# VHH binders against 5'-methylthioadenosine/S-adenosylhomocysteine nucleosidase (mtnN): the designs that were tried, part 16

Target 1, 252 residues: 5'-methylthioadenosine/S-adenosylhomocysteine nucleosidase (mtnN), of Buchnera aphidicola subsp. Baizongia pistaciae (q89aq7)
Amino acid sequence: MKKEIKKNYRIGIIAALQQEVQILFNKLKNYKINKISNITFYIGNIHNIHVVLAKSGVGKVFSGITCALLLQKYKVKFIINIGSAGSLNKNLKPGSIIIPTNVCYHDVNLTAFGYSIGQIKNCPKTFLSNTLMLKLTEKYLFENKIKYQKKLMISGDIFIDTCEKKSLLKKRFPKAIAVDMEAAAIAHVCYQFNIPILIIKSISDSSDINAADNFKYFINLASKNSSLVTINVLQTLFKNTKNILFDNNNRC
Key: E = the ipSAE of ESMFold2; O = the ipSAE of OpenDDE; V2 = 0.75 times the mean of E and O plus 0.25 times the DockQ between their complexes.

## First folded at step 4 (VHH)

Design k28 (framework vhh_5c3l_4; at its last look DockQ between E and O 0.50; V2 from the best seeds 0.00; counts 0 for: pae E 7.7 > 2, unsure alone 64.99 < 65, grease 25.4 > 24.2)
Fold by OpenDDE, look of step 5:
Structure k28 (fold): chain B 252 residues (1-252), chain A 123 residues (1-123)
Amino acid sequence: as target 1 above (252 residues)
Amino acid sequence: QVQLQESGGGLVQPGGSLRLSCAASGFTFSSYAMSWVRQAPGKGLEVVSDISDSGDYTTYADSVKGRFTISRDNAKNTLYLQMNSLKPEDTAVYYCAADLEYSWGYDSEYDYRGPGTQVTVSS
């Protein structure tokens, strides 16, 4: 069943790093800052859109906690995960935009119990992004001639910085186009609470031997690109459309 | 083997029409954004039109907007370009191009590109 999102609903925007939230932070008006367990929440509005921006920290646990707090404490109605990711596709270069259709863990393996690789017990094989939000995002990207890919992304508490690690991931997840450390955890929490999620990432590195250096070099670009898309998507969603319908039955 | 093959080009008078086709094989056509690009004599490569993987979205160069229509049939692995009201300045080699990551003319790099078909508009 699709529910109309009221204009007064708050949107949760979550990224791991300061660089990734900074641009959105700079756009916040009438904001309040709260810190909970070393997680920083920025409560305000961006272009008359109520937003809770959160810097989670790196990894599944921080991102999971942050997402849960956004949902339960701040009562956000849907989640946008933004920031950087490592490329698993040769066509994705630093700064490239990805809007994953789905996400799963690459560091989870319960195959001994009959689950698919990356699948958590009592969860789907992958967590889905909201279809409507993806379509709206695609519209923006296409109309503005911004290249993007929408495929599987994978997450884990491992920074991918070797060809060996990269190859292993590609072997296990041949459809995956990017890897990060937070998205699956966030999506998992969204699934648990039946909240829709959109993921907008930009590539920071190539997940190879140069990943660390490339990350440092391109994190600002990735952050900028992810943030700009996010801001414009929000504007498109809330200004140009009468209502945003979210299917609460489609769990992330 | 990946193949893109354009057809439908030829000589036409100003004001005339042509319909280009591009037959694709050897890759998952429905997963790729498709483009028509052209190169006129002495000029660089120009993006004429783009279409998303599903066909939901299309773009056109300003020079062809209102005259050209891009479409695709994913079931037939075919890309089309209907060209109406052709002008001498439309004279070029037209290429069909495929990009897994949607390309919007900023980069001339495509995953796949056909050999091209000549379109000549002349009285």
Scores: ipSAE 0.020, ipTM 0.437, lowest interface PAE 4.5, mean pLDDT 89
Fold by ESMFold2, look of step 5:
Structure k28 (fold): chain B 252 residues (1-252), chain A 123 residues (1-123)
Amino acid sequence: as target 1 above (252 residues)
Amino acid sequence: QVQLQESGGGLVQPGGSLRLSCAASGFTFSSYAMSWVRQAPGKGLEVVSDISDSGDYTTYADSVKGRFTISRDNAKNTLYLQMNSLKPEDTAVYYCAADLEYSWGYDSEYDYRGPGTQVTVSS
């Protein structure tokens, strides 16, 4: 039923690289461009949904700053992180979709103080994706025969490009299927501000000795696939515009 | 190591019912979507139904909608297909199938399928 339209809901969409935002930017209507430092914001509408699209730059600090600006300057109420990821699961091929149920850091180690590997003080072991939006996205993917995985993804300020690094991550995080450099930082900011997050990534490489070359070759495919899924999620939200209650208790 | 074994086929009259099972081993069954595919005499493979890893979402070919129900039991590593209101055109070998590589490339052939079970619908 389309009886109630959420008048002031703003969705923030973050990716690190221009290629990862370009397709969404091309769909943006009535837009303005703002740059703050090295961060570019595109403010407009996709499918009649108010969107603030951000090109953050690579890594935890850039993506964290970008997310905080989306929340505080642009008053965004929901975050979607898109882009590319490296595979840790041998059955994930380039272009595959990842919709992580949860994320954590792989480059945080406070175990000397009794925390789990990847856990930051005063934070949960992992940051959770919004359950309702995850279900919405999964339904779309499955019904349209788009292959996906929805397990743990891990983030850190290291591009994983050796068998040694990959093997160590798989040992420390046996449930992780993919790795990136932004998602956990964005989720961490969302956790601090009680803002729901959805993460949609596409595989660009296998986190091995060929990772840099595969990334260069497949970044366009990964960017296309993550963007197309995101566009269709936004269209589904528009068609079902009601007071969708997101799980504001993402802290578990 | 991956093993898929179908069972439950047989001869049945039009309008009858059969329940197919597929026992899976050698992989983490609960992590993957599963499919039933069939091959009628002299025809190519047809995807009958798909089910998500959790079982929460299913799809059906138009030819079987409302008559067939796919399900799974992840604790038993078993996939099921309940076939009701069977028609002669449902006569086929039915295969349990998995794609353990996530790819939307050109290849619609599944990575793994079992040896199949024959379903014959006739009087």
Scores: ipSAE 0.013, ipTM 0.533, lowest interface PAE 7.7, mean pLDDT 85
Fold by ESMFold2-Fast, scan of step 4:
Structure k28 (fold): chain B 252 residues (1-252), chain A 123 residues (1-123)
Amino acid sequence: as target 1 above (252 residues)
Amino acid sequence: QVQLQESGGGLVQPGGSLRLSCAASGFTFSSYAMSWVRQAPGKGLEVVSDISDSGDYTTYADSVKGRFTISRDNAKNTLYLQMNSLKPEDTAVYYCAADLEYSWGYDSEYDYRGPGTQVTVSS
């Protein structure tokens, strides 16, 4: 009985905004709501999978605290970060799906001490998405003919809303396809706790002078697209629960 | 300058085999999904097979599944289509295709296609 209960894995899903969590919340069965330090946790089941869905708030500190609480209080075994992102590639249009292979900070600079731009002391140059989870998600997207990109995403406590800011980021991070305010902080916490992470984002804006207007008009589309992908990949991810545990152990 | 160049087409009898190749240049081939697309006389473009950037994932049209195999060599910037058990219905111009706006060349209206290679299956 108790041994069977211990086999049940809980997934933490983090998004910054109510629009980004709403669709997943609407799919939760037998749910409970818990609020800790202005962070809202929705605890329930999606397709018989135990989920803790968290609305963190915007930015690195809110997302980092939320992730740490998911790992320590709710004992989740992997994290999915969902929501919206701004495009650094003009060909990535609103609603496009991205599943970043890696993330780093764009507002960290310790190059004076010999680190790469975006790198924190005692951390890798970029934080990696879990290879197995990424491959399973890519397989779902590929087989269902859903267009996606899987490259570098960058995060910082700044909304990128001018051509000057966008140009500077493209110069400093030429491989980056998208920018947000949470993903690298969540990945950093996952790295520190040795927990796998998957990032599923949809484009809401162009990260230039039109970014605020784009965000206003496309946040619901981006929220819908990232949520629907997440719902559909959950079952696929959990058909391979054994492999997820194996891959997590390899990080030790 | 993006270039895609197909080769390996020809005339073959029903039940025969052909291997198509596509040489790609002018872009980071290993970063993009690739497709084989065909157009039979009097018909629109049909997506035959797709392959992910790594080569780990493939899809096939129901009409060719089990007979065709798509593969890629990222070191050589080359895409392949192995065609076995060819049927008269496979007669078409075959195009190598890429959509470089996204990591996915799945649309029938691709950004880039090669000039095509003719495959004719006839007795």
Scores: ipSAE 0.322, ipTM 0.683, lowest interface PAE 3.6, mean pLDDT 86
ESMFold2 (binder alone), look of step 5: mean pLDDT 80; pTM 0.799

Design k29 (framework vhh_7b18_3)
Fold by ESMFold2-Fast, scan of step 4:
Structure k29 (fold): chain B 252 residues (1-252), chain A 124 residues (1-124)
Amino acid sequence: as target 1 above (252 residues)
Amino acid sequence: QVQLVETGGGLVQPGGSLRLSCAASGFTFSDYAMGWARQVPGKGLEWVSDIDSGDSTEYQDSVKGRFTISRDNAKSTVYLQMNSLKPEDTAVYYCAKLYDETWGYTEYDYFDYWGQGTQVTVSS
């Protein structure tokens, strides 16, 4: 018995803001634009790879809806979440690349019910990035001498803009190197649908009193850096799609 | 008719142990998550622990490491083993059948049916 696998796999790429999608959009060939419920989808090709690029809007709900639509309407088999993040680590400067190994929520607290801080019921303590996608991305970064960190990132529906908020997050999540508003929700949807995820972020702010000013100044740099890494790893990731799907479906 | 009957409560000294049992009838026990909640004097109703149909367990932070929830599907019974009991564990303990499509919170507000309760008093 022959089980034929579809030859044309699509990769979904999600970012929250126009600045974060703009560079990838400028590289899309033969593109179409669809707008569904205030979420914009750009369907086209990068390096002959079929991509659905989505501008979700900010926060967990927008990003979760967008991810579900990518999976259900566009039938994408892989998700890459790109964009900006705030730094929780003094060694991460604006423009620094992070490729999180795992993500969790920072604004979920079910500890009254015996869960770990950040854990949702019926979910793991953290959502894991796909090991092979992460390894292929890391290889690209190492070979091109691009400095990066691969640790925990945390997500929540709050912009971290005070030393007090930052200190509290560092105390609750001592392993976290960065914070954003979408990644954990996207990873959660991917976990539920058994879809491999890779997260590529670049630092836009320091998550303290200067965060809003830093964000305005560095969002274009962060958007450029995360987009360029994504563009350059797409071909390598697409060549390994069957291996990524196999590893993801055979997770322990 | 769904029925939940709790037993095993009583008076115990600090550091002591009690095992609560909840006998269930009127539904397919193995298909549903079961939980324990308690009414603590002065604090209101608190969730204590739950166990799903796949034997996955969860605990309130204050009881973690001291209490153990378990189930026997052949006997349609859920248990709460309470060790190292403290005066603050004094409460009426309720067994509950959980809502069958709970995702996210499995709070007392999502319990379909509650038992009559059993009193646990931890005092010297």
Scores: ipSAE 0.000, ipTM 0.083, lowest interface PAE 22.7, mean pLDDT 83

Design k30 (framework vhh_7sr4_2)
Fold by ESMFold2-Fast, scan of step 4:
Structure k30 (fold): chain B 252 residues (1-252), chain A 124 residues (1-124)
Amino acid sequence: as target 1 above (252 residues)
Amino acid sequence: EVKLVESGGGLVQPGGSLRLSCAASGFTFSDYAMGWYRQTPGKQRDLVADIDSGDSTYYGDSVKGRFTISRDNTKNTVYLQMNSLKPEDTAVYYCAKLYDETWGYTEYDYFDYWGQGTQVTVSS
């Protein structure tokens, strides 16, 4: 039996760069473009699902503002963060998919006050991805033989481009598989508003001396891979779990 | 093909100690988290302890402070040192190659894989 999409239910999708939103934008039907404070919103439909696709800009502040606007102005009920990430794991090659189980900051340090490294006051040690969305994404990837990793990703307002920076992050966060500049801030906003989040990233660079050259070379591949997974996940989520997706997650 | 071979089980009195060993082959041992499960008749398998590729450890509340998990990547072996054993620790203990949160597109990486198990009996 076909499941109907409820009127005005919307999913927010956030990416930092035009390359990262372009493929999803090309799939939008009946779209409108709205620009607020230099943040671009594309409002339309993918697979009969109401989406608001947002190009935030790079870094924690741009992504946090964008996420808050999606939740408060556009009233989206779920957030998907897509795009590129740098690798901290030998097994992650350019184009590899990651669907992090949790995310935390790598540039927050309140250890002087007894907090864990990466933990902000009054927040958990890490922000969790929605377990249902994550399981359905994993099932899709497994059934289609798409290689992926799911574990900790870390975020900060620094592009990791030296062996020294990479080694320091690996020492401080030995469980982290990847690094980016937005995901933890987006997850933090979702935590504050009690909104579920899914993160789908693809590797663009090695987070070392070659990172800038890798990024330029692989950003289009990473953008394509994260976008295609997202398009297929939207369809899967709405066919199998529509009613559950309308429920708000409680804070852990 | 993943192969896990447990040893070190047996009968011990309350308060005694046992050391379980698990020899692993068929995969790149150093890349995977390893764990120990236990199962009592009529119950599902329960994770007792795990150790990840970075040597970070986890213990179930019932065994914390009494059991110690360790690994030797040179020998492809994971160990469970069990001290201050109690009758309620009586179970079949299974070594496991854990579903690696970092891998998920192959059959071996999608599911936890267990060895054949070793019996631990704690009685007078």
Scores: ipSAE 0.000, ipTM 0.137, lowest interface PAE 16.5, mean pLDDT 83

Design k31 (framework vhh_enristomig)
Fold by ESMFold2-Fast, scan of step 4:
Structure k31 (fold): chain B 252 residues (1-252), chain A 124 residues (1-124)
Amino acid sequence: as target 1 above (252 residues)
Amino acid sequence: EVQLLESGGGEVQPGGSLRLSCAASGFTFSDYAISWYRQAPGKQREWVSDIDSGDSTNYAESVKGRFTISRDNAKNTLYLQMSSLRAEDTAVYYCAKLYDETWGYTEYDYFDYWGQGTLVTVKP
């Protein structure tokens, strides 16, 4: 890239729930709190890196609005979506780390018009995580012997809490390893604005009859695990910002 | 790679005794607090006991006076000596090294590690 990137730029981090932002908030130095339309933004520094941490609320609309505000009002250079997800894979237990390669909706159906299930008109079938951000995160996890999976995650405005709902999602999206309620909407906004995204989730539940009980028991574990991975990769991602932005521009 | 492997479960009669073992590998066992948890059919996982690196022990009220937690740092092994067993003690028992609130940046400080469990059945 010929255009120089100023060192004083911000990274946006989005999570839905207070438990999911709390550990990162506790690490913010010189922070300010701003609330816009029931969305809370925590603005400060982690490792001397400018961060805007946002608690969006649950679901596609809250997360989409939050992401757009991070991009337009706070001018962040890339987005990290963190928090919890439900498992669609037998090998993913509570606390497991996932770094999805791509995400799509599970509650969108325009197949009557010839689109793939999960696909929005004028969008790709899935939204891609930034390749360099993903590679840098994977290197960190591998070198620190942290078990992880990287595959498809799916998102929708429904908490998956029955064996029947889980079975249907596995049939429709056989490559999906996990499900949440925000990631695809955040990735969609990033796609629309040509902003690189990384998703770091930890498993809170099994997406079946035990899901609500699992979630209550394991949300703090999932929040800790996703937050700690995020804290440790932030400096590496920040150092590579020029390369990340260059890579993203080549793929838009 | 951190691994915790439980053993010693089985069937016992009410009032009987069992000793569970947890073999740990892949981390400096002596430096960490290690816990026992259990999960009965249809119930949530519950904490049973823990022991810290200084051999301080804690017990859930339901097992206090009946169970004894101990560790052998030379063998990287955690034990749970169970006595006066009741039908309510029937559960899968798990060994766990849980994330400490102490901020360290090694693998062992970030994550909870769980064993696969060992089944204890108390029946007449």
Scores: ipSAE 0.000, ipTM 0.093, lowest interface PAE 20.3, mean pLDDT 86

Design k32 (from c12s with S31D A33W S103T W104S; framework vhh_5c3l_4)
Fold by ESMFold2-Fast, scan of step 4:
Structure k32 (fold): chain B 252 residues (1-252), chain A 125 residues (1-125)
Amino acid sequence: as target 1 above (252 residues)
Amino acid sequence: QVQLQESGGGLVQPGGSLRLSCAASGFTFSDYWMSWVRQAPGKGLEVVSDISDSGDSTTYADSVKGRFTISRDNAKNTLYLQMNSLKPEDTAVYYCAKLYDETSGYTEYDYFDYRGPGTQVTVSS
């Protein structure tokens, strides 16, 4: 019975880099480590919540494979994507928290076939974060006086490190506040498997000529801030699980 | 590379004035909101004043409104706090800090990650 209850609220957490998973890994209780095709999974508990923490590696393909394995092998019911992002908004400093409402690709272009820029065939224009998980996260941030932004984030297999690349993205995606290399692929997999996603990122760089130096300097701060928000969101989810219906529709 | 260095603190008599300065480097100063925050002995951190990136918008704590004026010189990458009519309760270490976008309406969990080392202000007779 206890095993069945734990299975019903297992949460998957994905980050690309060791720095981004390290703080959460340090909070895991009764953990085991499993490696599949050089992707590392840390299975354990945080605040009595059954968690599978995964270090995917960088980019769309690593993150997509990792997410699919979390959903199919580990049977997680929620995905949280954490880590760092580059800023496309001048008011977002290193360490700033973002919880994107939606995400899309910046390196997909099927406009020749009538799709919006960033849109993949048979998918929505953007992938949506789960509204309930967003509201719970906002409640935590509001109650704890943590400044955040919630807007569009964009993802692609390129590190944005020049003013020219940044300007082009801002022109193509004027509503985007941040850019990374994994979130849209993870959200796409979640969309395909009908699994809710929450994205919690912290800014590591300004996506311009200083981006690589900024990233090296601020990656630990971004990792710390995204991890601390995630730990507290997990506590908020645990407190509210009694108000979340996990039951199948038994009235049909 | 973000560095903030405060100066201008010291001992002053009640009713006196001090001007604090903060030299900023390692970031594009003109693109960011800035704040002065203080910590009195045995008390928590208090946000004293905030200023927008352009300098057009300012906010003040009720405790200092009408007595303190925040300003900035984007050409010199410098933030200022003019403190007039100083009171013993203004005794604190004063820190210069970078802020997030005010449109969020909330303070940051690690609000003071980008604060300077501070400058001591003591108001006593």
Scores: ipSAE 0.000, ipTM 0.106, lowest interface PAE 18.7, mean pLDDT 81

## First folded at step 7 (VHH; framework vhh_enristomig)

Design p1 (from g15 with S31D I34M; at its last look DockQ between E and O 0.83; V2 from the best seeds 0.00; counts 0 for: pae E 2.3 > 2, unsure alone 64.9 < 65)
Fold by ESMFold2, look of step 7:
Structure p1 (fold): chain B 252 residues (1-252), chain A 122 residues (1-122)
Amino acid sequence: as target 1 above (252 residues)
Amino acid sequence: EVQLLESGGGEVQPGGSLRLSCAASGFTFSDYYMSWYRQAPGKQREWVSTITSGGSTNYAESVKGRFTISRDNAKNTLYLQMSSLRAEDTAVYYCATHYDLSSGEYYDFDYWGQGTLVTVKP
């Protein structure tokens, strides 16, 4: 009656703010808490999957450090980045679900050296989300009639709160539908260490003059939506992992 | 089958008042955040105000102190009381709802109705 979970199911889940991790923390069983600097790690289980949940702080440096610690200290083999994002698409209201196919920086410019805007040397133009996990997430969303968008998201250390900044980003990154301050940095670390990533965000604002007010008011709704999608993805992953492990165990 | 039907728009003089209504159907109205948005000719649609399922309210800076959002959950109706109206408030006003996966019901909320036109004369 015992269940076997391979070490490959050590999943790191990272978000910047307490509101963005709280629902997952409430589902965590047999947990312990470890703090390193201003970064909090919650180590436990969700749906019998070993999870290391991290509250990183805002921005590229905090999220990059947190991701590296998840990979090196806690030996995490898969990263899920959750939380909120600003919309660059007029049809995305607060609460809307985003599962980006890829991410890149919006505040990197090495074009003087022949690179594309947003591209760092020795890196691809965009960092890709894991395709299997995207398909699993899409299956859950489709079966539950949950509408979502699956396109480019961009990241930088600037909260976008004016039409001028928003318009410039849309011109430079016409495929981008959303913007945050963490996802590209986390994906960059995952790329460096050859670790797959899935990104699940919900809209908290429209990246315009009202963005700060919208963010304060909608952060809890966006956090709930991104967390609930993540919980169901973990449940789906646990079901598929059990089937695979059981079949392998019977063959030997 | 979500429907949001805005009404109560019209022509007013500067400084005047109007009350907009939004009749909602096809979902459990009381479970969801509701918002008003507006779109002036040639401009982007912008957020005006939000009221939570629990009744907490928030407003865009441009309308604070002049507009009041409210809801009647028994009648599935959202309201916007507008006062001290200015020419810049001229727009088509839309009501909207927001996805909430914790409410237990999943709907397509991306629909925008015809809205209701508010015109503030010069």
Scores: ipSAE 0.565, ipTM 0.826, lowest interface PAE 2.1, mean pLDDT 88
Fold by OpenDDE, look of step 7:
Structure p1 (fold): chain B 252 residues (1-252), chain A 122 residues (1-122)
Amino acid sequence: as target 1 above (252 residues)
Amino acid sequence: EVQLLESGGGEVQPGGSLRLSCAASGFTFSDYYMSWYRQAPGKQREWVSTITSGGSTNYAESVKGRFTISRDNAKNTLYLQMSSLRAEDTAVYYCATHYDLSSGEYYDFDYWGQGTLVTVKP
């Protein structure tokens, strides 16, 4: 399913933490602030692009609520999830960029009913990122010689901070390159509402015994990198373009 | 081309000290976070310490209070002063840089040095 998006449409941008939204917030012009149930929404413009930036809080429920509000209250036409993630790949270190092709839950198990691990009833095994937006992002990254990985990301309400936890995830999801606490929930909501999603993350930690310390130390770097990629992708997307067609492949 | 070259490794007795160096080239060293990692035999590579461009430092709990990370921007060199060394500190130590898009420089951040071996034994 393809959906046309005009320049006057609003883009929703979601991150969990203040650090993750701060850089984009600093770029917002003519902004208004609205708070709903401890969720902060920043309504404004970035480079003449209508944006609703949302600080969701940590975890599936906060991010899910936030995304639903962006879609229903603010009528955004597509979602960008930004911020930090833990690495599940030895080649991804703090600061590294990832743009997941798909995302699923790692803390969901309905295998007793014949579903794949991470799969929700009546949902696909994984939620897909928007192909067009991924391509645009890749183009930007390539042109600027920025290395990145694009594979499966997994999400759950568990902060991964032990080798045992990490190993278990890698065993269950051998193709997963990163883990966070929000992306799958956001993608799930987007799926339900038939809205395209792009995920742009930067690595904050190694998802091991040092994860907490690394996270605290690298969250600013990760936030910065994720935000800068996002800003430039938005610029690229809307530069010299009146209308953009998005394929809602997350329902395919 | 980004290049990282570690040196200073060797054999040392428990309780001893050793200073590692990492010579960096191919990028504006002063603008980047730098880190030390290590890999013990049969184990995964693990983070040891990081220093920001501004000089802020962080350490793994296992080395905190014993190791000191520092940098000399004029020499494009990263250091790791290790003290009170233990057998479990035996590993190949690697220097690494962290990607910072705000620097305006772009490179393959998957580059690692060859490492330098530290062996702590009686």
Scores: ipSAE 0.394, ipTM 0.734, lowest interface PAE 1.3, mean pLDDT 90
ESMFold2 (binder alone), look of step 7: mean pLDDT 80; pTM 0.808
ESMFold2, look of step 8: ipSAE 0.543; ipTM 0.808
ESMFold2 (binder alone), look of step 8: mean pLDDT 80; pTM 0.804
OpenDDE, look of step 8: ipSAE 0.317; ipTM 0.690

